VHH binders against Gliding motility regulatory protein (frzE). Designs and how they scored, part 21

Target 1, 240 residues: Gliding motility regulatory protein (frzE), of Myxococcus xanthus (p18769r270to509)
Amino acid sequence: DISNEVREQLDRVESDLHMLRDDAFRFVRRNDDGINTLHGNLAKMADHVAEARLVPLSTVFDAFPRAVREMSRTQGKEVDLVIENADIGVDRSMLGDVRDALVHLLRNSVDHGVESPDTRQQLGKPLNGRIRIRVRVDGDMLHIEVEDDGRGIDPERLRQAAISKRLINAVQAAALSEREAIELIFRPGFSTRDQVSELSGRGVGMDVVKRKVETLGGSVGVSSRIGRGSTITLRLPQSL
Below, E stands for the ipSAE of ESMFold2; O stands for the ipSAE of ESMFold2 at other seeds; V2 stands for 0.75 times the mean of E and O plus 0.25 times the DockQ between their complexes.

## First folded at step 10 (VHH; framework vhh_8fcz_2)

Design s6 (from s1 with Y103H V114S; at its last look DockQ between E and O 0.66; V2 from the best seeds 0.00; counts 0 for: pae O 3.6 > 2, unsure alone 62.7 < 65, grease 26.2 > 24.2)
Fold by ESMFold2 at other seeds, look of step 10:
Structure s6 (fold): chain B 240 residues (1-240), chain A 125 residues (1-125)
Amino acid sequence: as target 1 above (240 residues)
Amino acid sequence: QVQLVESGGGLVQPGGSLRLSCAASGFTFSYYEMNWVRQPPGKGLEWVSGISYTGSYTYYADSVEGRFTIIRDNDKKMVYLQMTSLKTEDTAVYYCAKDLSTHYYDSSGDAFDSEGQGTQVTVSS
């Protein structure tokens, strides 16, 4: 775990190393043996500095079990949270954005995704709902998946919401596949924050989450099956 | 139970500044977005500003952007609205709201429910 002061020093060192790397490229044609070696060493040192800036996601995730318990109690539900690979790190500068996105996803899963125990019994599901956070690294990209075993996202409800928000008309809505309809949650304007007369739904929506993640060089995805549950996937560069 | 207590309102001249406070209790504050809503005299409720769980995202109505700043302190369970360059049209009762988020399982959001009595801001003459 690296302190803010050490991290700031590492940021300055990383910048200096990139300047040296640029100088090395200027000499490639004259000193190919020495320049290739220097370039490789500078790239390696820049990678080491970037790795030292990483903070384990457990720093964010450690508070989530209590949060899920409180949200579940308030909603009269029982929800188990499973977290996998929390030792994987992310650039410290992204911790707030990651936490904000994940709290939003957990609230949606507990409050709106996972069914009440009575409903789950009627459906033949385990009485305790399950939310699973899984982290993995694929190349230089961090993948964080948040999966629940709840009711799933209903594409027809999303079509109707998009019509009522005037994002599409009924003809356009009917033309959407189920996958396209589910992806409406990311569409610019699906959030109600631009509609000044409506108070409900003015906060964070998946449009905002997607925009921030894309600004960081990542992407957001959704997969859902009605009756089976939903998975939201955040892809982020592990280091900026 | 959820409790929200607004304070810091008062009478101020146009161009003046004022800081509103909202003290929260009865819930895990850091896991909810917080909002300010106002009700001008003789008018309905208007959304003013919102702030995400850690404060990484802040949002403002067009009428207040650039003049108002929303801030939260999760350790003290407080949200603030720093208002500057106040105008007569900012005269209203200001309310704090715990959560107005849209969820992606359907398009519904919770209706605004008054959690506190609000704080009066009056920008004179």
Scores: ipSAE 0.256, ipTM 0.635, lowest interface PAE 3.6, mean pLDDT 82
Fold by ESMFold2, look of step 10:
Structure s6 (fold): chain B 240 residues (1-240), chain A 125 residues (1-125)
Amino acid sequence: as target 1 above (240 residues)
Amino acid sequence: QVQLVESGGGLVQPGGSLRLSCAASGFTFSYYEMNWVRQPPGKGLEWVSGISYTGSYTYYADSVEGRFTIIRDNDKKMVYLQMTSLKTEDTAVYYCAKDLSTHYYDSSGDAFDSEGQGTQVTVSS
């Protein structure tokens, strides 16, 4: 009878639909698994490429002992340089920025921070000044500290300079804490004498260093104790 | 002995271009910022442009930004100033100078000390 033929065809259609559904689910699962595996492999490759682009900071630091000796000789000073953990790497694209910042810091420490031997003797300090560069990694961030045992940064001199440069008035200057006064070195315009009317003070200042470091995703800090010395800390991502 | 020798100046029409060169010797070139300074006729010195130790930072006076480009080559101990779209007010003797940076211990800047004879740039119709 024809009734049995129709029932058999309906059973086949239902079976075909179940098989098609199952095939579709298997196809989606296989493609999803393959895409996830590909994404994982691409992430691993990206990590390997990033690590291969790192260059040891020693490529920057190796010239510094000679640089400090030359700067010291020019200034009639005696300065020892200590460098720690120079084998830590940084993205090659950041080497120029790092070198520029560090040369600026070293020149400041030798030329203006560390006192003359005569002055150090009068102050009861070791005749040889000391500059220490320390590098460490904390997570993805590179920390470079440049410390000297010189005269330190005088917050009152910075308050007076800010008043003379018309960045703040006398009332505002008096309200600054010592820490806030020391941080004036980062203020735009602090590195010029009278806005743009003087020739000197136009080059690298700490406002420029800070801006560049922040553009790279980092930060700059300062800590100083008058009569005892100063520390500038650069914090940078190890990779861009 | 520090020596800076400027060259490349000359006579040019308004809108023209020149490239100035500065050859440095007698000091460790890469430890110093380099600058261009100019002296217009009968006037005082005027800062034009500066470049950091490796060239990572460049700076320009407002009057020249967009028209002048400073470049350094630490291997050759050279500083250049590419000048374009020159104007009559750019007429001056141009000097190369090392190290006009500021320091943060008392916010004073380094004094200018001209080491070379300069190179004359004249922009005239």
Scores: ipSAE 0.344, ipTM 0.688, lowest interface PAE 2.8, mean pLDDT 83
ESMFold2 (binder alone), look of step 10: mean pLDDT 78; pTM 0.796

## First folded at step 11 (VHH; framework vhh_8fcz_2)

Design u1 (from r20 with Y32H Y103H V116S; at its last look DockQ between E and O 0.73; V2 from the best seeds 0.00; counts 0 for: unsure alone 60.3 < 65)
Fold by ESMFold2 at other seeds, look of step 11:
Structure u1 (fold): chain B 240 residues (1-240), chain A 127 residues (1-127)
Amino acid sequence: as target 1 above (240 residues)
Amino acid sequence: QVQLVESGGGLVQPGGSLRLSCAASGFTFSYHEMNWVRQPPGKGLEWVSGISYTGSYTTYADSVEGRFTIIRDNDKKMVYLQMTSLKTEDTAVYYCAKDLSTHYYDTSGPSDAFDSEGQGTQVTVSS
């Protein structure tokens, strides 16, 4: 029987082809598994290197109690500094930027935010002002909050200052929410002070700090309540 | 008590270079931003450049950006202004100053106004 023999030969060829197909799939699957394992191991190594580059924020913060004492003495104020979670780390490459931003915030809180003891007594506040630095990590992002219990930021004065400096007109100012008005502090050239000289409000302001933080992949936020104080929040990638 | 002593000025041709120095004393230098300010002949004060506490942030007036570099050394309590590509309009007495930054609180508190601490150093750009 010739037709039976051909059929058997075709069956044999078909079986061989199925086995080759199965072998090919197993080979591809093993190689996919190997590639995925290699990718996973490389990611773990990258994570270990990134963690090794982190240094505790205490390397920056340990100088701040002395700094606040000096700033307070110069201004005739009494200010307590509380620092929380300084053992949390940040990429060494960002330490200078973090230090400069925080010193700026501490200067603003001591010089302009926290009231004198006499004024605080008249307002029914504790005589010693308080500045609190709190650090937390949320995913890949480091959050540093600098909070004081001073006079707070008045959004109406910010609107008026922005109109006077011609950064916005009266219609634009009226359209701002309180939150949006407080964020005017980040505008280039902004100052709530009546101009006494052409130099007032020059130098390294919050607009410069915000620009640098954004260049690092972060953001800067503000919240405030008149009479109760203000919080500036720096958000930065913990590592680069 | 605060003392800022400027030096390094002089006569230079257009296109030339100078490096100004400011020696600081009487205050904790690293707790303050530093600035250069200048007064051209017969004109008012003009802000030139600013540098943050460790030098991570620098700012420049449009007229000098790209030509001047501000530098600080907190260990030596010095601030410098490296000036290049000098122009005749850069002729002025140059002063260093601390703390000219914008603040964000009610202005009824302490003022950030400029307060001259030293004699300045004369820069003259001319042949």
Scores: ipSAE 0.553, ipTM 0.789, lowest interface PAE 1.9, mean pLDDT 84
Fold by ESMFold2, look of step 11:
Structure u1 (fold): chain B 240 residues (1-240), chain A 127 residues (1-127)
Amino acid sequence: as target 1 above (240 residues)
Amino acid sequence: QVQLVESGGGLVQPGGSLRLSCAASGFTFSYHEMNWVRQPPGKGLEWVSGISYTGSYTTYADSVEGRFTIIRDNDKKMVYLQMTSLKTEDTAVYYCAKDLSTHYYDTSGPSDAFDSEGQGTQVTVSS
């Protein structure tokens, strides 16, 4: 009977197809499992290497209390420095860049941000100025905030300085929000400094600091309130 | 007492090279930005180059970028200016100075003065 023979062949074909399917799935699963295991092991190794490269930020920050004390004494000021979370680590290769950026910020805060004791008394502020360095990790990014309780950054003075330096015209300056005006500190060639107007060029400015931080894969932010103080935030990859 | 002593100048032909040195004393060197400033004959002071506290950041006047390199050695308290491809326009007395303060607060606030107290070193570029 031909009908029975056909059914038997169809049963054999179906069985063979199920076996081939199962073999294919096992092959794919076995290969995928191996690849996933390799990925997992490589990720663990990368984590171990990254951890071995980290050094505490205290290796940079240890010199800062002495530096702020010297800067403050030279200016006839008294400035308290508070450092938080210096135990957090950063890639050793970035220590010099972090140090130079932070010394620049500390010098700006002590020399120009924090008011003289007489001025602070007139403003009803504690005679001791305060600078706070705070470190935190957010994902793979290190955040270093340098905050002072000084005079703050005046957006109108920044607009005026940018106009006088011909970086923008008066119409462009008027169109800037306060936050946008404060960001002018990052423009190439910017400075509110007037005393060397006869000199060509400038020293190291915030545009140079920002460019270096961005080359490292990070960013620089600023926030400020007139009369209350300023915060500069460096965002850097914790490891390269 | 802050002291900055420049040296290494001299007479050189156009296209030549010189390395200027500045020895610093009387202050905590590593807490200060360092700069080179020059005064061409019969002209005012012109900023040339600056270098940050450990040397991580350098900047240059447009007229010298690509030709001059500023270097510092905090252990030796030295600043150098490596000059190459010299032009007659580079003829000047060169001074080093600490702190060209660039800040973003009140322009009337206190700041360090440009500290050019050394004798300078003469660079003359001529055929």
Scores: ipSAE 0.530, ipTM 0.774, lowest interface PAE 1.8, mean pLDDT 83
ESMFold2 (binder alone), look of step 11: mean pLDDT 76; pTM 0.764

Design u2 (from u1 with T59Y; at its last look DockQ between E and O 0.74; V2 from the best seeds 0.00; counts 0 for: pae O 4.3 > 2, unsure alone 60.5 < 65)
Fold by ESMFold2 at other seeds, look of step 11:
Structure u2 (fold): chain B 240 residues (1-240), chain A 127 residues (1-127)
Amino acid sequence: as target 1 above (240 residues)
Amino acid sequence: QVQLVESGGGLVQPGGSLRLSCAASGFTFSYHEMNWVRQPPGKGLEWVSGISYTGSYTYYADSVEGRFTIIRDNDKKMVYLQMTSLKTEDTAVYYCAKDLSTHYYDTSGPSDAFDSEGQGTQVTVSS
C-alpha cells in the first residue's frame, strides 16, 4: 500500500519537527543566558568606572581650615572647624558643586551665624565658635551635615523678609510653623536683598544650591534653634 | 588690602565684541563669588553678572543674558566678562566686585557689600 508509505513519512516529518522545535528553544535560551551574562558584566564594569571616579572628600575639605581661619580673622572671631569622615568618596564630577555649597555654608556660619567673642561670653558660650562637618553614607546616598553653634535662624525674621519681598502675604506668613518659616531660605527669590535694589540677591543663595543638589538627585535640609545653632544637611548620590 | 584691577575696555561698534579682565589680590580669591557691575553715563550702578566660588553657577542680568559670558580662573585669580552683540546701552564703566550674596541668618542685614576698589574699565559702544 501507498497510504502506509505516506503515513510513515508523515510520522518521520512530525518527529523531525518536534526535534527542530526543541533545538530552537534551546538556542533561544542559550542566547538569553548570554545576554544576561553580558548585562551582568556591563554592570560590573560600570561599578568599576564609578569607583574609579570617586575621590575622597578630603580633597575638598583640606582647604577649609585655612578658609575658616581667614574668614574668622576678617570678622574678628575665633572659630574651630571639626571635620568627620573626610575619607568618604564622592564622584569627581560633583566636586565643584560640593565645594561651592560648603564654602557658602561656612561663610554663612562664620560671618553671620557664630557670634562675636564678646557676645558669646555674655551668652555663656565658649568664646571659640564651632563648626562641624559630618559625612556619612546611607546606601547610595552621601549625607554632609554642616552644623554651627551660633545664634540660630530666626523664623520670625524670615517671615517678615518673605512678606517684604512679596513672596507671601501676612496671612500666609502667620500660617507657617517655625520649621516651615525656616525653610523659606530655599524659596526662589528669597535670597534677594531688600536693601540693595538691582544688586540684591544675584549671588549664591540656598534656592540655587537646593536646585543644583536636586538636579543631581539629592536634597537639602535645614534645622535650627535660636541661641543654639543651625544645621544644613546636603544629601547627594555618591556617584552619578 | 583688597585690590581689583579691571582692564580690557575700549571703543567698539554696535554688534561688536570685547573681553574684560579683572585681576584680584589681597584676599583668598577662590572663597568669594565674583561679579561685574557697570555704571552708565550719569546713572547709578547696575549689576551685570555673577559667578560662584568655583564657577559652577553663573548669573546674568536680563539685559545681557545670551550676549555676555562670565568666566573665572581661580589659579590665576582672574575673572573675565566676554561681551558679544554689544549695544549702545552697554556703554558704561565696568567694575568687578566680590560677594553680593544675601545671607540667610539675617536677610535684612549686610553681607560683604559691593566695593569698587578699582578704577573700572570704560566700554563705549557707538557708531
Scores: ipSAE 0.171, ipTM 0.578, lowest interface PAE 4.3, mean pLDDT 81
Fold by ESMFold2, look of step 11:
Structure u2 (fold): chain B 240 residues (1-240), chain A 127 residues (1-127)
Amino acid sequence: as target 1 above (240 residues)
Amino acid sequence: QVQLVESGGGLVQPGGSLRLSCAASGFTFSYHEMNWVRQPPGKGLEWVSGISYTGSYTYYADSVEGRFTIIRDNDKKMVYLQMTSLKTEDTAVYYCAKDLSTHYYDTSGPSDAFDSEGQGTQVTVSS
């Protein structure tokens, strides 16, 4: 009979459809497992490449003792440079930016932070000034601290400079806390030209340093105490 | 003694191009920012362009941005200023200078003001 044959064909089609459905789900799950495994292996390979790209900070820092000696002699000062943990690595692509930032900080410390030997004697400080570069790693972040034992950053001088550069008015300046006033060194425009002199304020300022560090995914901090010195801290990802 | 020797100037027509060079000696070149400044006829000095220690940052006066390019070569101790689309207003004696950066301990004047002088190189842009 014909009715039985049709039912038999329908049963086979139904069975085939169930198998196809099961195979399709199994295929999707296996493909997902394979993609997850590949993703994991690619992540491991990316980690190995990142580690191979790290270069010791000593490749940047090795020139600094000579640089500080030259800057010190030019200014008639005696400055000792201490560098800690220069063996710590950083992504090679960041070396130029790190060097540019640190040379700027070293020149500020030698030229303007550390006092003359006569002034240091009057203040009861060691005649030799000190600059310390300290490196450490917390997680995937590199911290570079540049500390001097000089005059410190004067918040009132910064308020006055910001007023004269028309970045803030006197009322705004008076409202700043001491910490907020010191942070004015990072304000865009703080290092820009003085309208009186076309040469003033043209080079690398802390606003430029901060912008570059932030573009690399980091941050810049400052702490200072008048008469005791200043510390600038660069925070950077160790690898990009 | 710090020495900066500028060259490459000349007479050009408006819209023309020139490349200035500055050869440095007597100091450790890579420890210093480098700048170009100019003195138009009968006027004071004005800053043109600057470049950081490795060249990671370049900066320009508004009047030249987009037309001038500053370049340094620390191995050869050279700074260059590639000038294009020159205008009559660009006529000046051009000097290179080191370390015109500001500092954050005392903001009453420029840090390391124009502290060495070459003879400069004359650029004249004239129809």
Scores: ipSAE 0.198, ipTM 0.590, lowest interface PAE 4.3, mean pLDDT 81
ESMFold2 (binder alone), look of step 11: mean pLDDT 76; pTM 0.772

Design u3 (at its last look DockQ between E and O 0.81; V2 from the best seeds 0.00; counts 0 for: pae E 2.04 > 2, unsure alone 61.2 < 65)
Fold by ESMFold2 at other seeds, look of step 11:
Order: C-alpha cells, then structure tokens, then sequence
Structure u3 (fold): chain B 240 residues (1-240), chain A 126 residues (1-126)
C-alpha cells in the first residue's frame, strides 16, 4: 500500500506543474496584450496629432496662377497653370521650403522651358504652354509634381555644359547614361548658360533645392523628353 | 523701370560689422531671387550671396560663409546683407542683383549681370 501513496503524490505534483505552466502562460499573455494595446493606442494618438498639424497646400498654391501670368507676360509667353489636389496638407514648418522650391520650378518652366508662341506654332504645339502641379500622398510621403509641356531637358547639352564648366571631363561625360546626364542639374555650381559669365549659376539652383529637401528627409527627381516637356518631383515627409 | 538702390556701406575696422540695404522697385520683387555681388578695387565682379524668392534658401560664397547673412523682406521690397567679422579683403563696392540662379533648360543667350544701382562702398581698414 505504500506504493499507491507514492503514485498519488506523483499525480499531485504533475497536476501542480501543469497548473503552474498554465498560470505562467496566462500571466505573460495578459501583460503582452496590455502592452500591445498601449502601443496601438499611442500609435493612433501620434497619427492624430500629426494630422492636426497639416496645413492645406492651397495656402501656398493660391498665389501661383497670378505669379505664372506675370512671369509669362514678362517673357512674352502664354502659359496656363493647372493645380490638382491642393487641398492635401503638409506640415506647417515646411511651407516656406515648398513655396520657394515651386516658385523656382515655375520660373524655370516659364522662362526657359516653355517655348515662345511663335516657336510652339512651328512645332505644332498649342500656343499656350501648360504647367501642371499635381499633389498626392503615398504613405507618409507627399509627392508634388511640376510638369510643363515645353522643350524638355537635353541630356547632351547638359553633358557639354558640365564639361565646359569643368565639373567633369569628356570621358566621364560620355560614360553617363541619359538619366545620369539629366541628374547633372543637381550638381553644385551647375549652369546650362555659357561659362563666360562667372556670376551665372551662383544663386539658388536645383542643387540647393535638392539639399534642403534631402535635409527634410525627402528627395527630388526629374523626368524629361526633348520636345515634350519635363517633370520635377519633390518628395517630402507629410509630417515631421 | 527696374531700380535697385544700395546703401549702408562705410569705413569699418577689421572684425567690425555693417549691414547693407538694397531697395527694389519696378518689378514684382517676390518672383525673383536676389543676390549680392561685389567689386574689389581694381578687380572684377565676385558673387557674394543669394536668397530665394521668399527667403527659404540662402547661398554664400566660400569666402564669406559664416560671416555674412543675406535677408529679404518682400513686404518692404528690401534685401539686406548683414556682414560681421569683416576683413580687409572684403573691401569692395557692393551691388545687389536679381536672378543669377542656374536654369536647367536649353535656352538662348546667357544671363549677364547689369548693375542697376551705384552700389555701396565698404572699406575695411585700420
């Protein structure tokens, strides 16, 4: 009878061990659930605060149609501006950077991108040039595209300008792909104007714009086809 | 039509400070970048600093970075150059100018700097 007593004690120990295991799992699961819930709620609150800081881009863009008309008149050109999705918001702290980058792009498009009405007529284009600003949000990133239907960016002219400015040599220039050549517009000190004037290319250029955008956590892209136009894309975090 | 009037120059000791002003008229000021350019005695023109349309971006020549600050006030149509830690090599006539930035399209003749004002003389000397 004694062996029966030992077996009963072993059964009790086994039962106690199963209970302890179950209790430990429940304790861990309960704490993990609570922590996960807190993390989820904090993430929701952070999203709500970030959204509350957003200011519509229309606060900046509303002045652009007048600006383009005045720039166009000064250059003897006819240019229409179309703005899409300006109701999309951006962190208030970035409004100045966005405004100045876009004014730079608009001036380049009107002054240098869009052809004169006479030239556009000869090319079979509508006499009025067109600039389109499109805004979209992709995840946490704001994308602003500025597109014109002008002459486009000539990668060969950029290669030659970079050689003339002594930024690269002829061998380096020949090795650049078309895309890489177009990217020369972001090179510090770059200018597509004649090298003779040492003052050209010293002000605010695309290299400065790109550096600022990158400091904010974004990027700048370019896409262009000769005769068909160019698109500059600013990519910025919508919130800091 | 376009008028740029510089002022604020003078004689100052090395290490001193001056603030130059440029009053603009005859064009829509906020649609143009602005620059300071200088001409040292007996030498050609040198670019000093540039500022974007509403002032979000500024650029400086290596020789003045950290010492000079360019500022604009679009409501008053003014550009300023705050100069500190002045050196004898900063002695020059200073001019303001618009639209010296790069462009990235295939276009016609190159831009040329034409001084619209008389400039303002800065002399740094013991």
Amino acid sequence: as target 1 above (240 residues)
Amino acid sequence: QVQLVESGGGLVQPGGSLRLSCAASGFTFSYHEMNWVRQPPGKGLEWVSGISYTGSYTTYADSVEGRFTIIRDNDKKMVYLQMTSLKTEDTAVYYCAKDLSTHYYDTGPSDAFDSEGQGTQVTVSS
Scores: ipSAE 0.551, ipTM 0.795, lowest interface PAE 2.0, mean pLDDT 84
Fold by ESMFold2, look of step 11:
Structure u3 (fold): chain B 240 residues (1-240), chain A 126 residues (1-126)
Amino acid sequence: as target 1 above (240 residues)
Amino acid sequence: QVQLVESGGGLVQPGGSLRLSCAASGFTFSYHEMNWVRQPPGKGLEWVSGISYTGSYTTYADSVEGRFTIIRDNDKKMVYLQMTSLKTEDTAVYYCAKDLSTHYYDTGPSDAFDSEGQGTQVTVSS
């Protein structure tokens, strides 16, 4: 019979359509899963490439003990340098900026911050001064702290230097908190030297260092206590 | 002991170029910032440019920015000033100097400038 054959064929067609629908859904799911897996693997590869661009800070810091010894000898001082976590990496493109910023800080600490052994003895301090460089990572940011145990930064001297340099007037200076006064070290052309000259405070100073660090997406901070020492903190993205 | 010897000056027409050199000795060169300063005829000293310890940071006076380039070579203990687009206002004796950077500790009275050398004359005229 013809009518029964047609119905049998229709049942077969319905079964085939169900199977095709199921196959199509599986195909779409597998392709979506595959695309998501590829995106995940590409993200992992990008992370590995970024990590491969990191260079240990030890490549910069390894020269610093010799540099501090030579600076100390020239100044007739005794200064110990301690470096912590130099195995932490930073983007290769920032090595020069970090190196030159830190040399500037080391020179300030040895030349101007750490007192002579005779003065340290009079103050009841260890005869050898100490500079400590500490590195840590917080999220995607590097923190590099340079601490010395020297004379510290005097806010009143900073106020007076800023007045002498015509950066602020006496009323403005009196209005600064001690924290704000210490931050004057970041002002262009600032120097605590007591000579007034056209050349004083020129060149590469903390204002230039701060501007470069900020251009890289970071920040620079300072804390200090008279007689106890100073800490300069550089915050930088670990990768650019 | 400390010596800074400038050279490379001369007579140049406006728009011309010169490269000044400074040879350093008697100190650990790479531990010092280096600078160029100049003294125009009948005027006081004027800071021109500075370069950090290994050369990562450079600074320039507004009057020369974009025209002059400061370079250092720590292996040869040399500082250079590449000057282009020279103007008659650039006429001066040029000196190199170490350590004019800002510092933040009070260490007592100090002289901000130390020229050590004789300088090199740059004359820009038609």
Scores: ipSAE 0.520, ipTM 0.776, lowest interface PAE 2.0, mean pLDDT 83
ESMFold2 (binder alone), look of step 11: mean pLDDT 77; pTM 0.783

